# VH-VL binders against Coiled-coil-helix-coiled-coil-helix domain-containing protein 7 (CHCHD7), part 3

Target 1, 85 residues: Coiled-coil-helix-coiled-coil-helix domain-containing protein 7 (CHCHD7), of Homo sapiens (Human) (q9buk0)
Amino acid sequence: MPSVTQRLRDPDINPCLSESDASTRCLDENNYDRERCSTYFLRYKNCRRFWNSIVMQRRKNGVKPFMPTAAERDEILRAVGNMPY

## First folded at step 3 (VH-VL)

Design c26 (from c0 with heavy chain Y103F, light chain A32Y; framework fv_clesrovimab)
Fold by ESMFold2-Fast, scan of step 3:
Structure c26 (fold): chain C 85 residues (1-85), chain A 123 residues (1-123), chain B 107 residues (1-107)
Amino acid sequence: as target 1 above (85 residues)
Amino acid sequence: EVQLVESGGGLVRPGRSLRLSCTVSGFTFGDYAMSWVRQAPGKGLEWISFIRSKAYGGTTEYAASVKGRFTISRDDSKNIAYLQMNSLKTEDTAVYYCTRDEFGSWEGYFDYWGQGTTVTVSS
Amino acid sequence: DIQMTQSPSSLSASVGDRVTITCRTSQGISSYLAWYQQKPGKAPKLLIFDASSLESGVPSRFSGSGSGTVFTLTISSLQPEDFAAYYCQQFNSYPLTFGQGTRLEIK
């Protein structure tokens, strides 16, 4: 059974790992002042919102896994044709 | 469905201790940061403590009013967050709410709250 | 600590009214502000986060605006279930702080 930390580092489970890491690094470098990290947190939140909307759509349609795998997410982004976050 | 259920409140004398528990269901507990927020009778809300997910270091923070007296902790295997309250004072009398922070990091706003548990500190 | 001041402290209104509550901060917090609704005997409920983002399931009559040090919560057409206390909260820096609350009462 993977640990909780390994699960959150799994790209098939966490679609916004890169954005999360960038925002956390910014916080560490700026004494946890979010205002100085606003662009990183905005990107992270937009990433989470986008993939959560996909999860909700999949749940409604009975499509599993509810969170797309990393490979499936690549295909969805190619189909969208622009950066949604 | 997301559910947070607090327990452990009650009536205690000043100087005593209580441990509050918050049992959660309906989500992957280990992925979320958790906080405790209290409300004294007829007063507003006061944030008192926060604990991050273990994936992000399990770090804790405290309001100055409780620092050194209260300890927040979590047991991810049981889906329970705790608040150990030592050296209780009459001004600690409040309803204590367990809250869920947003997924993935310390966000600082709370999308789900439990119903609260009442702590009364009096002689 | 960042001080949060809400105005008014209480407000009387009628069903169908447009209601605005203001939150002022002692220092700039960008858009790192949330709004909560609390009914008597109940836990608070998240309405708005990031100053203007509507939480899922919250009616569209609720809206938030502002940035920096001045923020507003607006209810465009007040409904009977909206009579409650409202709180703003900053999450720019520790410690997290709330406004003193605004009590919305039936006129």
Scores: ipSAE 0.014, ipTM 0.697, lowest interface PAE 7.0, mean pLDDT 85

Design c28 (from c0 with heavy chain D101E E102D; framework fv_clesrovimab)
Fold by ESMFold2-Fast, scan of step 3:
Structure c28 (fold): chain C 85 residues (1-85), chain A 123 residues (1-123), chain B 107 residues (1-107)
Amino acid sequence: as target 1 above (85 residues)
Amino acid sequence: EVQLVESGGGLVRPGRSLRLSCTVSGFTFGDYAMSWVRQAPGKGLEWISFIRSKAYGGTTEYAASVKGRFTISRDDSKNIAYLQMNSLKTEDTAVYYCTREDYGSWEGYFDYWGQGTTVTVSS
Amino acid sequence: DIQMTQSPSSLSASVGDRVTITCRTSQGISSALAWYQQKPGKAPKLLIFDASSLESGVPSRFSGSGSGTVFTLTISSLQPEDFAAYYCQQFNSYPLTFGQGTRLEIK
C-alpha cells in the first residue's frame, strides 16, 4: 500500500530548507555547474547531518516527533548558541 | 528497512528495447533522487542516469554513452523508478543497479543499492 | 570527465594486516569522494562519503583521508569479511565517475 509521501518542502519535516534553497539557487545561477556551488552543498550536507543526529537520539528515546518542529529547532539552536553547521 | 528491488532485465537482441523497474520501500521515495549505475561483466561501475525529486523539478541527467537512447522516470505514487532503454547495443550488456542518492540530487553518492538486474544484449 | 585511478589494482593480504588503497583524480574534487565495497555477486555498499565520513553501521576499522586529487582508504586490521573489491567515486562534477576498482584477495 502506497503511503503519503512526506513533502521535502514542509519546514516542520525538512530542517534544511534555507540551505537547500541556497544550493538550488546557486545551481540555477551557474548553469548547473556543481563545482561552483560546492560550499552550498557542504553546508546543506552538514545541516542534514546535524539534524539527523537529533532524529536518531529521539528515535532511541521514543520522543515524538522524531524530527523536531521548526519551533523546537529554533529553541535547540538558541540553546547551542552558535550555528552547528 | 530500506529496500530497492530491480526487475525487467533479460536477454534481448541489438536494436530492441527494455524497461527496467525499481520498486522501493522503507523510506519516503518522493524526497530522494534516484540513479542507475551499471556494471559490465568483469568490469567496474559506470553511472548512467539520475532523476531529481519532484521538489527539485524531477530533472534528469544522462551519461554520454546512453544520452538520447535511455530515459529515466519515476512514479512517486507507486514508489517506482524506471529506466526505459531504447536502441540497445551489445556494449549495454551489464548488471543494472538502482541506487538512492544521499542528501538529495546534487550530492551524487549512493547510500543504498538494489541487488541488480541483468541485461544481456546479444544476437 | 574526471578520471579516477586506483592503486593497486589488486592486493593480497592476511587477516590482521593494515591495508591502504589510493585513489587519484585528474582534477581537484575538494572532498567530494565516496568509497564502496563490493563482494562477488553482490551490490556495492557505501563505506565512506565526503572523503573521511564513516557511513552509519560501517566498522571503525575503515577510514578515509585526503582532499583535492589524492585520497586513501585504510583498513586498520583486516577481517575475513573484508576480502572484496573497493571503488572510489567522485561527485564533484557530472558525469559521476568511479575508479577502476581494487581487488583485495587472501594471501
Scores: ipSAE 0.007, ipTM 0.660, lowest interface PAE 9.6, mean pLDDT 83

Design c35 (from c0 with heavy chain D31E, light chain A32Y; framework fv_clesrovimab)
Fold by ESMFold2-Fast, scan of step 3:
Structure c35 (fold): chain C 85 residues (1-85), chain A 123 residues (1-123), chain B 107 residues (1-107)
Amino acid sequence: as target 1 above (85 residues)
Amino acid sequence: EVQLVESGGGLVRPGRSLRLSCTVSGFTFGEYAMSWVRQAPGKGLEWISFIRSKAYGGTTEYAASVKGRFTISRDDSKNIAYLQMNSLKTEDTAVYYCTRDEYGSWEGYFDYWGQGTTVTVSS
Amino acid sequence: DIQMTQSPSSLSASVGDRVTITCRTSQGISSYLAWYQQKPGKAPKLLIFDASSLESGVPSRFSGSGSGTVFTLTISSLQPEDFAAYYCQQFNSYPLTFGQGTRLEIK
C-alpha cells in the first residue's frame, strides 16, 4: 500500500509539488530567513488556491477525478493562457 | 469525525517550560499542515506557529513574539503535533488552540480547531 | 504587520434581522481573508474563506464580500444560534493576523 508521503509526492495527486519544493529550497539556501522566501511561499499558497477552486467546481459538476491529473492540469493552464499563480 | 484534542496546559512560574500536545483523529494526519493559535484572556486571536506535512518538507514558521522560545514539531506515526514552550513569560498566558490547515500545505486559514488548553504564567 | 480593524466592536440585534460586520485592513490583501465564529467557552469555527467562499456545512444565510482593504460578513436572517463573537483573519502575508472581534448580542 503506498504511504501517505508517497501519495503526496505523486504529481497526479498533488498539483503544487514544484512550488512547495521551491519554497523549501529557498528556506534551506537562506538559513530559514522567511522574509527572503515570501515570494516562494506566496506562489505556493496561490497555487493551492487555484487548484482548490478547480476541485470545488469539479465536485459541483460531478467530474472525477476531483483533483485533475498532471496531464489535465497542463491542458487547463494552456486554456487559461496566463499563469494564475 | 475530525477531532483535535490539546493537553499539557497548566499554571507555571515565569522562566519555566511546558510541552503542549495535540492528538488528532478522523483524518490522515500526515497530509495536513498544523498550526497553533492562542487567545489571551479577554483578547483576540494570535497565530503562533505552523508546520507543513513532511511530504512538503516539514518546514516551520513562528510569530516574532515566540521565535527562539517555542518549537513546533509533529509525530506522524502517533498523530500528534507538539508545541515546546521555553522561557515562558506572563504575556504567554492564553488558551492555546491546535488547528488544522489545508491538505499538505500552508493556506493560512484553519478549518478545524481543538477545544484549547489553558496556559497561565504567573509569579 | 497587517492591522485588522472590525466594526462595530459590538452590536445588539433581534432574530430575523440582517446583520453586517465590516473588516478593514491597513494594506491590500486581495481576497485572502477568512471569517470565524466563536461561542463563549468554545473554539472558533471557520465560516468563510477567500473572502466569499462558504465553508462546507455553514448555513447559506452567511455570506462574505469584499476585496483589497474592506470586507463584510453578512447574516441575512439572524437565528438564535448566531449570537457569538466573529473574527476576520488575513492570510496574505506573514505574520497571520486577526481582527479584534465583533460581539453579537441579543437585543
Scores: ipSAE 0.031, ipTM 0.715, lowest interface PAE 5.9, mean pLDDT 85

Design c37 (from c0 with heavy chain T28I, light chain A32Y; framework fv_clesrovimab)
Fold by ESMFold2-Fast, scan of step 3:
Structure c37 (fold): chain C 85 residues (1-85), chain A 123 residues (1-123), chain B 107 residues (1-107)
Amino acid sequence: as target 1 above (85 residues)
Amino acid sequence: EVQLVESGGGLVRPGRSLRLSCTVSGFIFGDYAMSWVRQAPGKGLEWISFIRSKAYGGTTEYAASVKGRFTISRDDSKNIAYLQMNSLKTEDTAVYYCTRDEYGSWEGYFDYWGQGTTVTVSS
Amino acid sequence: DIQMTQSPSSLSASVGDRVTITCRTSQGISSYLAWYQQKPGKAPKLLIFDASSLESGVPSRFSGSGSGTVFTLTISSLQPEDFAAYYCQQFNSYPLTFGQGTRLEIK
């Protein structure tokens, strides 16, 4: 298991890393005004909701890992055919 | 069980320094941003400082009233957040609360608070 | 800085009453507002975040509403343990700011 700091940056653990980074960058560029970054926070929220729904489904069906790996997520997104967030 | 415990408060004279500590347990400390909020006797709440997790750069912010005098820091190996208070003024007299920012590095609302530690600055 | 004004500053109520506290902001903050409860000698406790989301473990008699510059906290049926100070807080921009507080007292 990686250290706590490394886990947040691990793409196999954090499915919304790029969305989180974009939100943080927007805050830095807009003097921490969240309202100016609303589109980035909305995308981050939608990303979290989508992957949480997958985690819940997997947990109910006993499929591990509960959070899909980066490679598994690529397969799921290809099967969906459009970007769900 | 989430717990935040502040220590280091006391009675000091104006111009002196104090360091407050906040020891946490019951969660993965390094995943969370931390803040300090103070409350002067009989008054309302004032946000003082914020520190992001190291995964998101460990960036810090300060209220104008304390900028240049106070420094927030963290030691993730010990699960401790610190507030170094320099050049203390009588208007810094307050109960100082350590807080956890809900959900990671930038939410800015506080789901857990410590019990507070009292700082009294007087001659 | 975003100024936060609560009304009323104090109110007296009886157990079973419906109580509403209002928070007004000097600038639009979308829904980036939280509500806290503070009992004498204790640290504040989070009740509501994102203007209307109930924090886990908080009784359902508490609710929040509003967006932009006007927000309300409602207690649908006041219980003895609800007599406390209540604070709103914006987290749209730094510095983070709180309202002056509303003291809820026994009538």
Scores: ipSAE 0.061, ipTM 0.741, lowest interface PAE 5.8, mean pLDDT 85

Design c38 (from c0 with heavy chain T28Y, light chain A32Y; framework fv_clesrovimab)
Fold by ESMFold2-Fast, scan of step 3:
Structure c38 (fold): chain C 85 residues (1-85), chain A 123 residues (1-123), chain B 107 residues (1-107)
Amino acid sequence: as target 1 above (85 residues)
Amino acid sequence: EVQLVESGGGLVRPGRSLRLSCTVSGFYFGDYAMSWVRQAPGKGLEWISFIRSKAYGGTTEYAASVKGRFTISRDDSKNIAYLQMNSLKTEDTAVYYCTRDEYGSWEGYFDYWGQGTTVTVSS
Amino acid sequence: DIQMTQSPSSLSASVGDRVTITCRTSQGISSYLAWYQQKPGKAPKLLIFDASSLESGVPSRFSGSGSGTVFTLTISSLQPEDFAAYYCQQFNSYPLTFGQGTRLEIK
């Protein structure tokens, strides 16, 4: 089982890992000016919003795990049929 | 249920030290960046310090008003964030809030706040 | 540092009123702005993030708008529990900064 400090890098725990990494990379390349990285931060924000809404629904319905696993998220996105973020 | 509970506040003389603790429950503490925000009596909010998760390097940042005097740290095994306050000044008198940063690996906005702990720096 | 100025600093209103609070920034922050409500003796509560996104559990009478340097928080039909202080906060650049606050009082 990963330690708590490893969980942010676990794709079953963090649904927006690639979006987070892309925004961090943009900040490193642009002297930490968020406005120059607005597209990446917008995508990260939308990613977080989407999966948080799914977590809230699962919590309400008693479905565990509250955050879908990476495999479950793939199935949810396939069912949606378009990119929600 | 997400909870943040601050402790360690009190009355201290100028030049002394105090350590605040923030014990959290209801989420995976190690996954979140944490901040301290203070509020002087009858005044507005001031962001003081930030600590990232260990997965993102555990790096820290400080407001200019406290840099060199305050140190933020975390103990992920105990779900506690700390604020070590050295060389306290009367202008440090405030309610200190522990907050969770919802913007992921970066400092951003604060979705959960503790109840606050009062620090009074006076002779 | 990005300076945040709220207007008005205080206002009086009646239950049922439409209330607007403005936040102005000294430089552009895109949409990286949050709004908080604080009742006497309590910690602040997040209302709105990313200028216009309503936090879960916050009543729909609250809304936010704006981008760049001018932002507005609107309460469409004021309720008794809404009399409180309101703060804007930018998270575009370091250090994080808050507005001075707007105190909403009973008329």
Scores: ipSAE 0.013, ipTM 0.667, lowest interface PAE 7.5, mean pLDDT 83

Design c39 (from c0 with heavy chain G30D, light chain A32Y; framework fv_clesrovimab)
Fold by ESMFold2-Fast, scan of step 3:
Structure c39 (fold): chain C 85 residues (1-85), chain A 123 residues (1-123), chain B 107 residues (1-107)
Amino acid sequence: as target 1 above (85 residues)
Amino acid sequence: EVQLVESGGGLVRPGRSLRLSCTVSGFTFDDYAMSWVRQAPGKGLEWISFIRSKAYGGTTEYAASVKGRFTISRDDSKNIAYLQMNSLKTEDTAVYYCTRDEYGSWEGYFDYWGQGTTVTVSS
Amino acid sequence: DIQMTQSPSSLSASVGDRVTITCRTSQGISSYLAWYQQKPGKAPKLLIFDASSLESGVPSRFSGSGSGTVFTLTISSLQPEDFAAYYCQQFNSYPLTFGQGTRLEIK
């Protein structure tokens, strides 16, 4: 099994690492007041929503891995043609 | 199958201590922040404490009602989260739930809950 | 602390009915709100997060809407298994707070 740090930071597992990190830093700097971190949480939320919709579709269709790999996600974003989050 | 199983509750006198345990299976425990939420009889839900994953420093936060009396911790080698409850008050009487927070960060909503363990603080 | 008030506190309904539960907050919370279902003697179960996002495995008859200070949970066609307590929760700011709950009872 990869170390906890490698697994958590693995882009094939977590599609929203940079968004998560930014929102967490903002919470730490603002005494957990999300209103003051709203732009970071909006980006993280949108990132999660986008990839979760794809995971749900893949789960229904029996396509594995359910979470696309980093390479597959890059291909999907290119196909979309804009940043969906 | 994701499971969180709490244990350690019971009847205890005011001023005494209890340690609650939350044993986890069915997911990679090390990657998740964990929280404790309680529900007093006839009252709503109250968030008590959170602990971040080791990759984010294992930092902890507490509700004002328990700060200085309760300590959250985790043992990633055993897949167990703990809540050490000291100086218990009658107001601490509640069902205590262990919850899973979002992968890699504290989101403040809870996608999986244990069954709960009852703590009754009474003279 | 952000106060959460649910309306109604209790409601009687029949299978097949459309029911709505409202959650009002004392301060604006954008869309940082979750809804939970709790059956007697059981832990709460997440239904909706981010005000309107349906949790995986939750039936599509459940939906959430709202932003700011007023939010609604709707069950479009009530089923026997839906008779339970429902709670809203804000996660905009520390400390996290919950509504007092709404009990759905069979008519």
Scores: ipSAE 0.013, ipTM 0.667, lowest interface PAE 7.9, mean pLDDT 84

Design c40 (from c0 with heavy chain T28D; framework fv_clesrovimab)
Fold by ESMFold2-Fast, scan of step 3:
Structure c40 (fold): chain C 85 residues (1-85), chain A 123 residues (1-123), chain B 107 residues (1-107)
Amino acid sequence: as target 1 above (85 residues)
Amino acid sequence: EVQLVESGGGLVRPGRSLRLSCTVSGFDFGDYAMSWVRQAPGKGLEWISFIRSKAYGGTTEYAASVKGRFTISRDDSKNIAYLQMNSLKTEDTAVYYCTRDEYGSWEGYFDYWGQGTTVTVSS
Amino acid sequence: DIQMTQSPSSLSASVGDRVTITCRTSQGISSALAWYQQKPGKAPKLLIFDASSLESGVPSRFSGSGSGTVFTLTISSLQPEDFAAYYCQQFNSYPLTFGQGTRLEIK
């Protein structure tokens, strides 16, 4: 089993790592006032919701892995043609 | 499955100290932020304190009602979260719940709760 | 601090009824709201997060809606096990705050 740090930082498991990092930096810089970080949290939420929708589609269709790898996500985003979040 | 078990509650006199423990199992403790939420008899819920996972800095926050008197901490090697309560007041009388924040979230909502431990502060 | 007001404070209903509980906030919180159920002698249980997302394992008769300052929890067809207290909670800013609770009683 990967260590806690490795699992939290694994781009193949966490599709929204950069969005997560941005929201954490904002919290640290703004004394944990989430209101001042609303844009970053919105982006993080939209990122999670988008990839969760892909996971749900893959699960329904029996396509594994359910969460696409970082490389597979790059291909999906290229196919979409714009940033969906 | 996921379990959170609080201990350390009891009857104490005003001005004394008490330490609550929350022992967890069924998940990777280090991945999750933890909080303490209390409920006074016949009253609603009050969030008390929060501690983030060490991978995200182990930062803490406190409600104004307990700031300077209570300290939240964690021991990831033992899967235990703590609440050190100093200078206890009668208004601290409540059931204290240990809660798990959702994995990787900055949100501050609680997907699992322990059964609670009762703290009674009276003269 | 963000003040949370639930209405009604108490509600009587029958099995099969459609029940709606409202939560109002003193300032805008976007969708940063969760709903919890608490049965007598038990710890609270998460039902809804992000205003409208159903927690895994929660029956589909529960739904949440709203954004900004007004939110609702709806139970589409009340079951015997649904008689409990319900609490809303904001997580937009610290300190985290809860509504005063709504007690759902058998009519």
Scores: ipSAE 0.014, ipTM 0.681, lowest interface PAE 7.7, mean pLDDT 84

Design c41 (from c0 with heavy chain Y56W, light chain A32Y; framework fv_clesrovimab)
Fold by ESMFold2-Fast, scan of step 3:
Structure c41 (fold): chain C 85 residues (1-85), chain A 123 residues (1-123), chain B 107 residues (1-107)
Amino acid sequence: as target 1 above (85 residues)
Amino acid sequence: EVQLVESGGGLVRPGRSLRLSCTVSGFTFGDYAMSWVRQAPGKGLEWISFIRSKAWGGTTEYAASVKGRFTISRDDSKNIAYLQMNSLKTEDTAVYYCTRDEYGSWEGYFDYWGQGTTVTVSS
Amino acid sequence: DIQMTQSPSSLSASVGDRVTITCRTSQGISSYLAWYQQKPGKAPKLLIFDASSLESGVPSRFSGSGSGTVFTLTISSLQPEDFAAYYCQQFNSYPLTFGQGTRLEIK
């Protein structure tokens, strides 16, 4: 039951907060020129794609929560052994 | 299903004000940035204003043609975006569309559009 | 402001034709370009974003290409429902700007 703003800033629900924050900061610092921030937006997109693939796997296998918690994501990334995005 | 429904358009004389509303359903309104895009009769599209979600500060941007005259706002408790239009000019005559930006910090393209509300500014 | 110029402004075509619309920008925008379709009396509909990414639910006969300052929308085999106006839009920088539109008509 978290509020809308709580859900957006809740790391257990949104796995890509740091990537989103970095892209937004880049826009603010570069007069909203997105081309100067393309690396940050690509990183955010790749972050979303990776965790969405995990959510889809969990949904198929009946594993809840569908979005891994922040602690569970740390375990998954440790098992992967590198940064996938 | 995702829906955006505009209201508040009409016929007004130059120098007057109108407030447009955009009522949304079928998604978590507070998670999305919203924009207004207008289209003059028989002409192309013009982006006029943008508002981020409150989680991203609710910051706003405006096209130069409306800066200082129009104000975009939102009421997340009611799922409504607003466009307050002051000091209307005949060149503001257009269909006004409410649009949804994609989820995230700022995408700048519009995946859903309302059906539009007509504003006619004429003497 | 980034100026967007579409060519042609209008064209006539037949069902089954391959149709190409070009969008040119006054400054480089990388791949930050979207394409929209608008039918008479209706709101625009997103077709393509990031220059070449097809929006969910859009038929595969639509494709986009290009980067920098020149972009193309292609309809590989025109269908009756495709007769509409088409608009490009840059989202590289504020203010967001659209092309003037291309009207696609039945021959």
Scores: ipSAE 0.013, ipTM 0.685, lowest interface PAE 8.0, mean pLDDT 85

Design d02 (from d0 with heavy chain D103R E105S; framework fv_diridavumab)
Fold by ESMFold2-Fast, scan of step 3:
Structure d02 (fold): chain C 85 residues (1-85), chain A 121 residues (1-121), chain B 111 residues (1-111)
Amino acid sequence: as target 1 above (85 residues)
Amino acid sequence: EVQLVESGAEVKKPGSSVKVSCKASGGTFSSYAISWVRQAPGQGPEWMGGIIPIFGTAKYAPKFQGRVTITADDFAGTVYMELSSLRSEDTAMYYCARESYGRTSYYMDVWGKGTTVTVSS
Amino acid sequence: QSVLTQPPSVSAAPGQKVTISCSGSSSNIGNNYVSWYQQLPGTAPKLLIYDNNKRPSGIPDRFSGSKSGTSATLGITGLQTGDEANYYCGTWDSSLSAGVVFGGGTKLTVL
């Protein structure tokens, strides 16, 4: 198994890496004051909900990999036309 | 209801490291931060650090910076605390505890039962 | 050395009332919510009060909290022998090192 750190930084495994990084940067810039970063936390949660819905649909249809790769996600977002989160 | 299940007691030699786990049962880590708090015999609680599992972002108390590492495994729903370069003063009960989110609301509403770590030669 | 200052001990008889103080500074209690924890011998701490004065489900109204400026107070009325425990205040410290800080603890003896 890849280490937790490797998994968190792999864009093919973590679909919400930019949202995670924005949340971390906010925490660093605001001395870990979580209230000031609530908008970033919400965006990360919404990002995860969106991609988890795609994973669920793929599981039902037998499509692998269940989590789309970074390249596949770019194609899905382009097809959607705007940011779903 | 939600409970935090910690790994079993450890007996370690000075200079070694220990890794304690904390698993959520009956709930998830997605809306919470998890803190590690230790308590030496006869002493009050001492915050070591915490992690927001969904981000993998950890914050450490200055006293433990460089010796403690807190990590999360989102797949398993488990948080880990590893303390290195053990000395006899590290003999303590180690708790994981769940924190609410919020700028000014860092209360710990659910606690593990604690893991005893004894450092002896 | 704890960042938050509590009296080391308090005592009273069953049925009486006690108050336990917790003193800090503007970077902790002054700017943040205070929590209180009860620790019975051999057990993990248990949340007793959060957000200065709120009780979790299951905590009787004999326990109350308040905050004024950089100090907080835990009040216990109608003391019972089962209240004999250590009590700790806790809060977030917003200074450069930012983190959770606890008081040194107060041992309550019910005489």
Scores: ipSAE 0.021, ipTM 0.690, lowest interface PAE 5.4, mean pLDDT 84

Design d05 (from d01 with heavy chain I54F; framework fv_diridavumab)
Fold by ESMFold2-Fast, scan of step 3:
Structure d05 (fold): chain C 85 residues (1-85), chain A 121 residues (1-121), chain B 111 residues (1-111)
Amino acid sequence: as target 1 above (85 residues)
Amino acid sequence: EVQLVESGAEVKKPGSSVKVSCKASGGTFSDYAISWVRQAPGQGPEWMGGIIPFFGTAKYAPKFQGRVTITADDFAGTVYMELSSLRSEDTAMYYCARESYGSTRYYMDVWGKGTTVTVSS
Amino acid sequence: QSVLTQPPSVSAAPGQKVTISCSGSSSNIGNNYVSWYQQLPGTAPKLLIYDNNKRPSGIPDRFSGSKSGTSATLGITGLQTGDEANYYCGTWDSSLSAGVVFGGGTKLTVL
């Protein structure tokens, strides 16, 4: 089984890897001052909510994989044309 | 309803290390940070540090930096606190507590029942 | 020693009211939200107040909080014997390399 670090780093498992990385960088650069990183945390939560809504719709419609792969997510975001989170 | 379940009491000798675990029961850590707070007999609480499990990012209070390590196994829903180079003044109740990570409020809304760590010869 | 200052004790009779103060500085209470915790003997602390003046679900309305400048207060009305406990204020402190700090505690005795 993958460690927690390996799991967080898999782009096919974690749809919000870049948002997670940005949050971590912000915490590292600001001595864990979460007040200065709250925008990044909110972006991460919004990212998770967006992709969870896609997962829910795919489950309802029987479309697999339920969580789109990294490549499929790139296509979805291109189709949207605007960042949804 | 989320509960935090801590590991059992420990009796340790000076110079040794102790590792205490905190497991989420009835939920996950994914939307929260977990703090470790200790309380020596007859004293008030003292913040040791915390971790945001899904980011893997830990922060330590200056007094404990170099002696404390906080880690998370988010897959298992467990957070650990390891304190090394134990001294008699480390005798205390050790609590894990849940806090919001997305705000400037830093309040702890759910607490474990505490793990007694006694350091004696 | 505690960064936040509380009176060591306070006492009153059942049915009366008390106020517990918590004093800090601009680096903690002055610029951040305050929380309050109740600790009954032999138990873990329990959140009473968060965001200066909000109550979690299950906390009765006889507990209240307020903040002014670099000080905060916890108010308790209609005192009951079950309120005998230690009370701690807590907040974030930027001056300590960003960390959570607590008051030294106030022991409430219900006479």
Scores: ipSAE 0.015, ipTM 0.688, lowest interface PAE 6.5, mean pLDDT 83

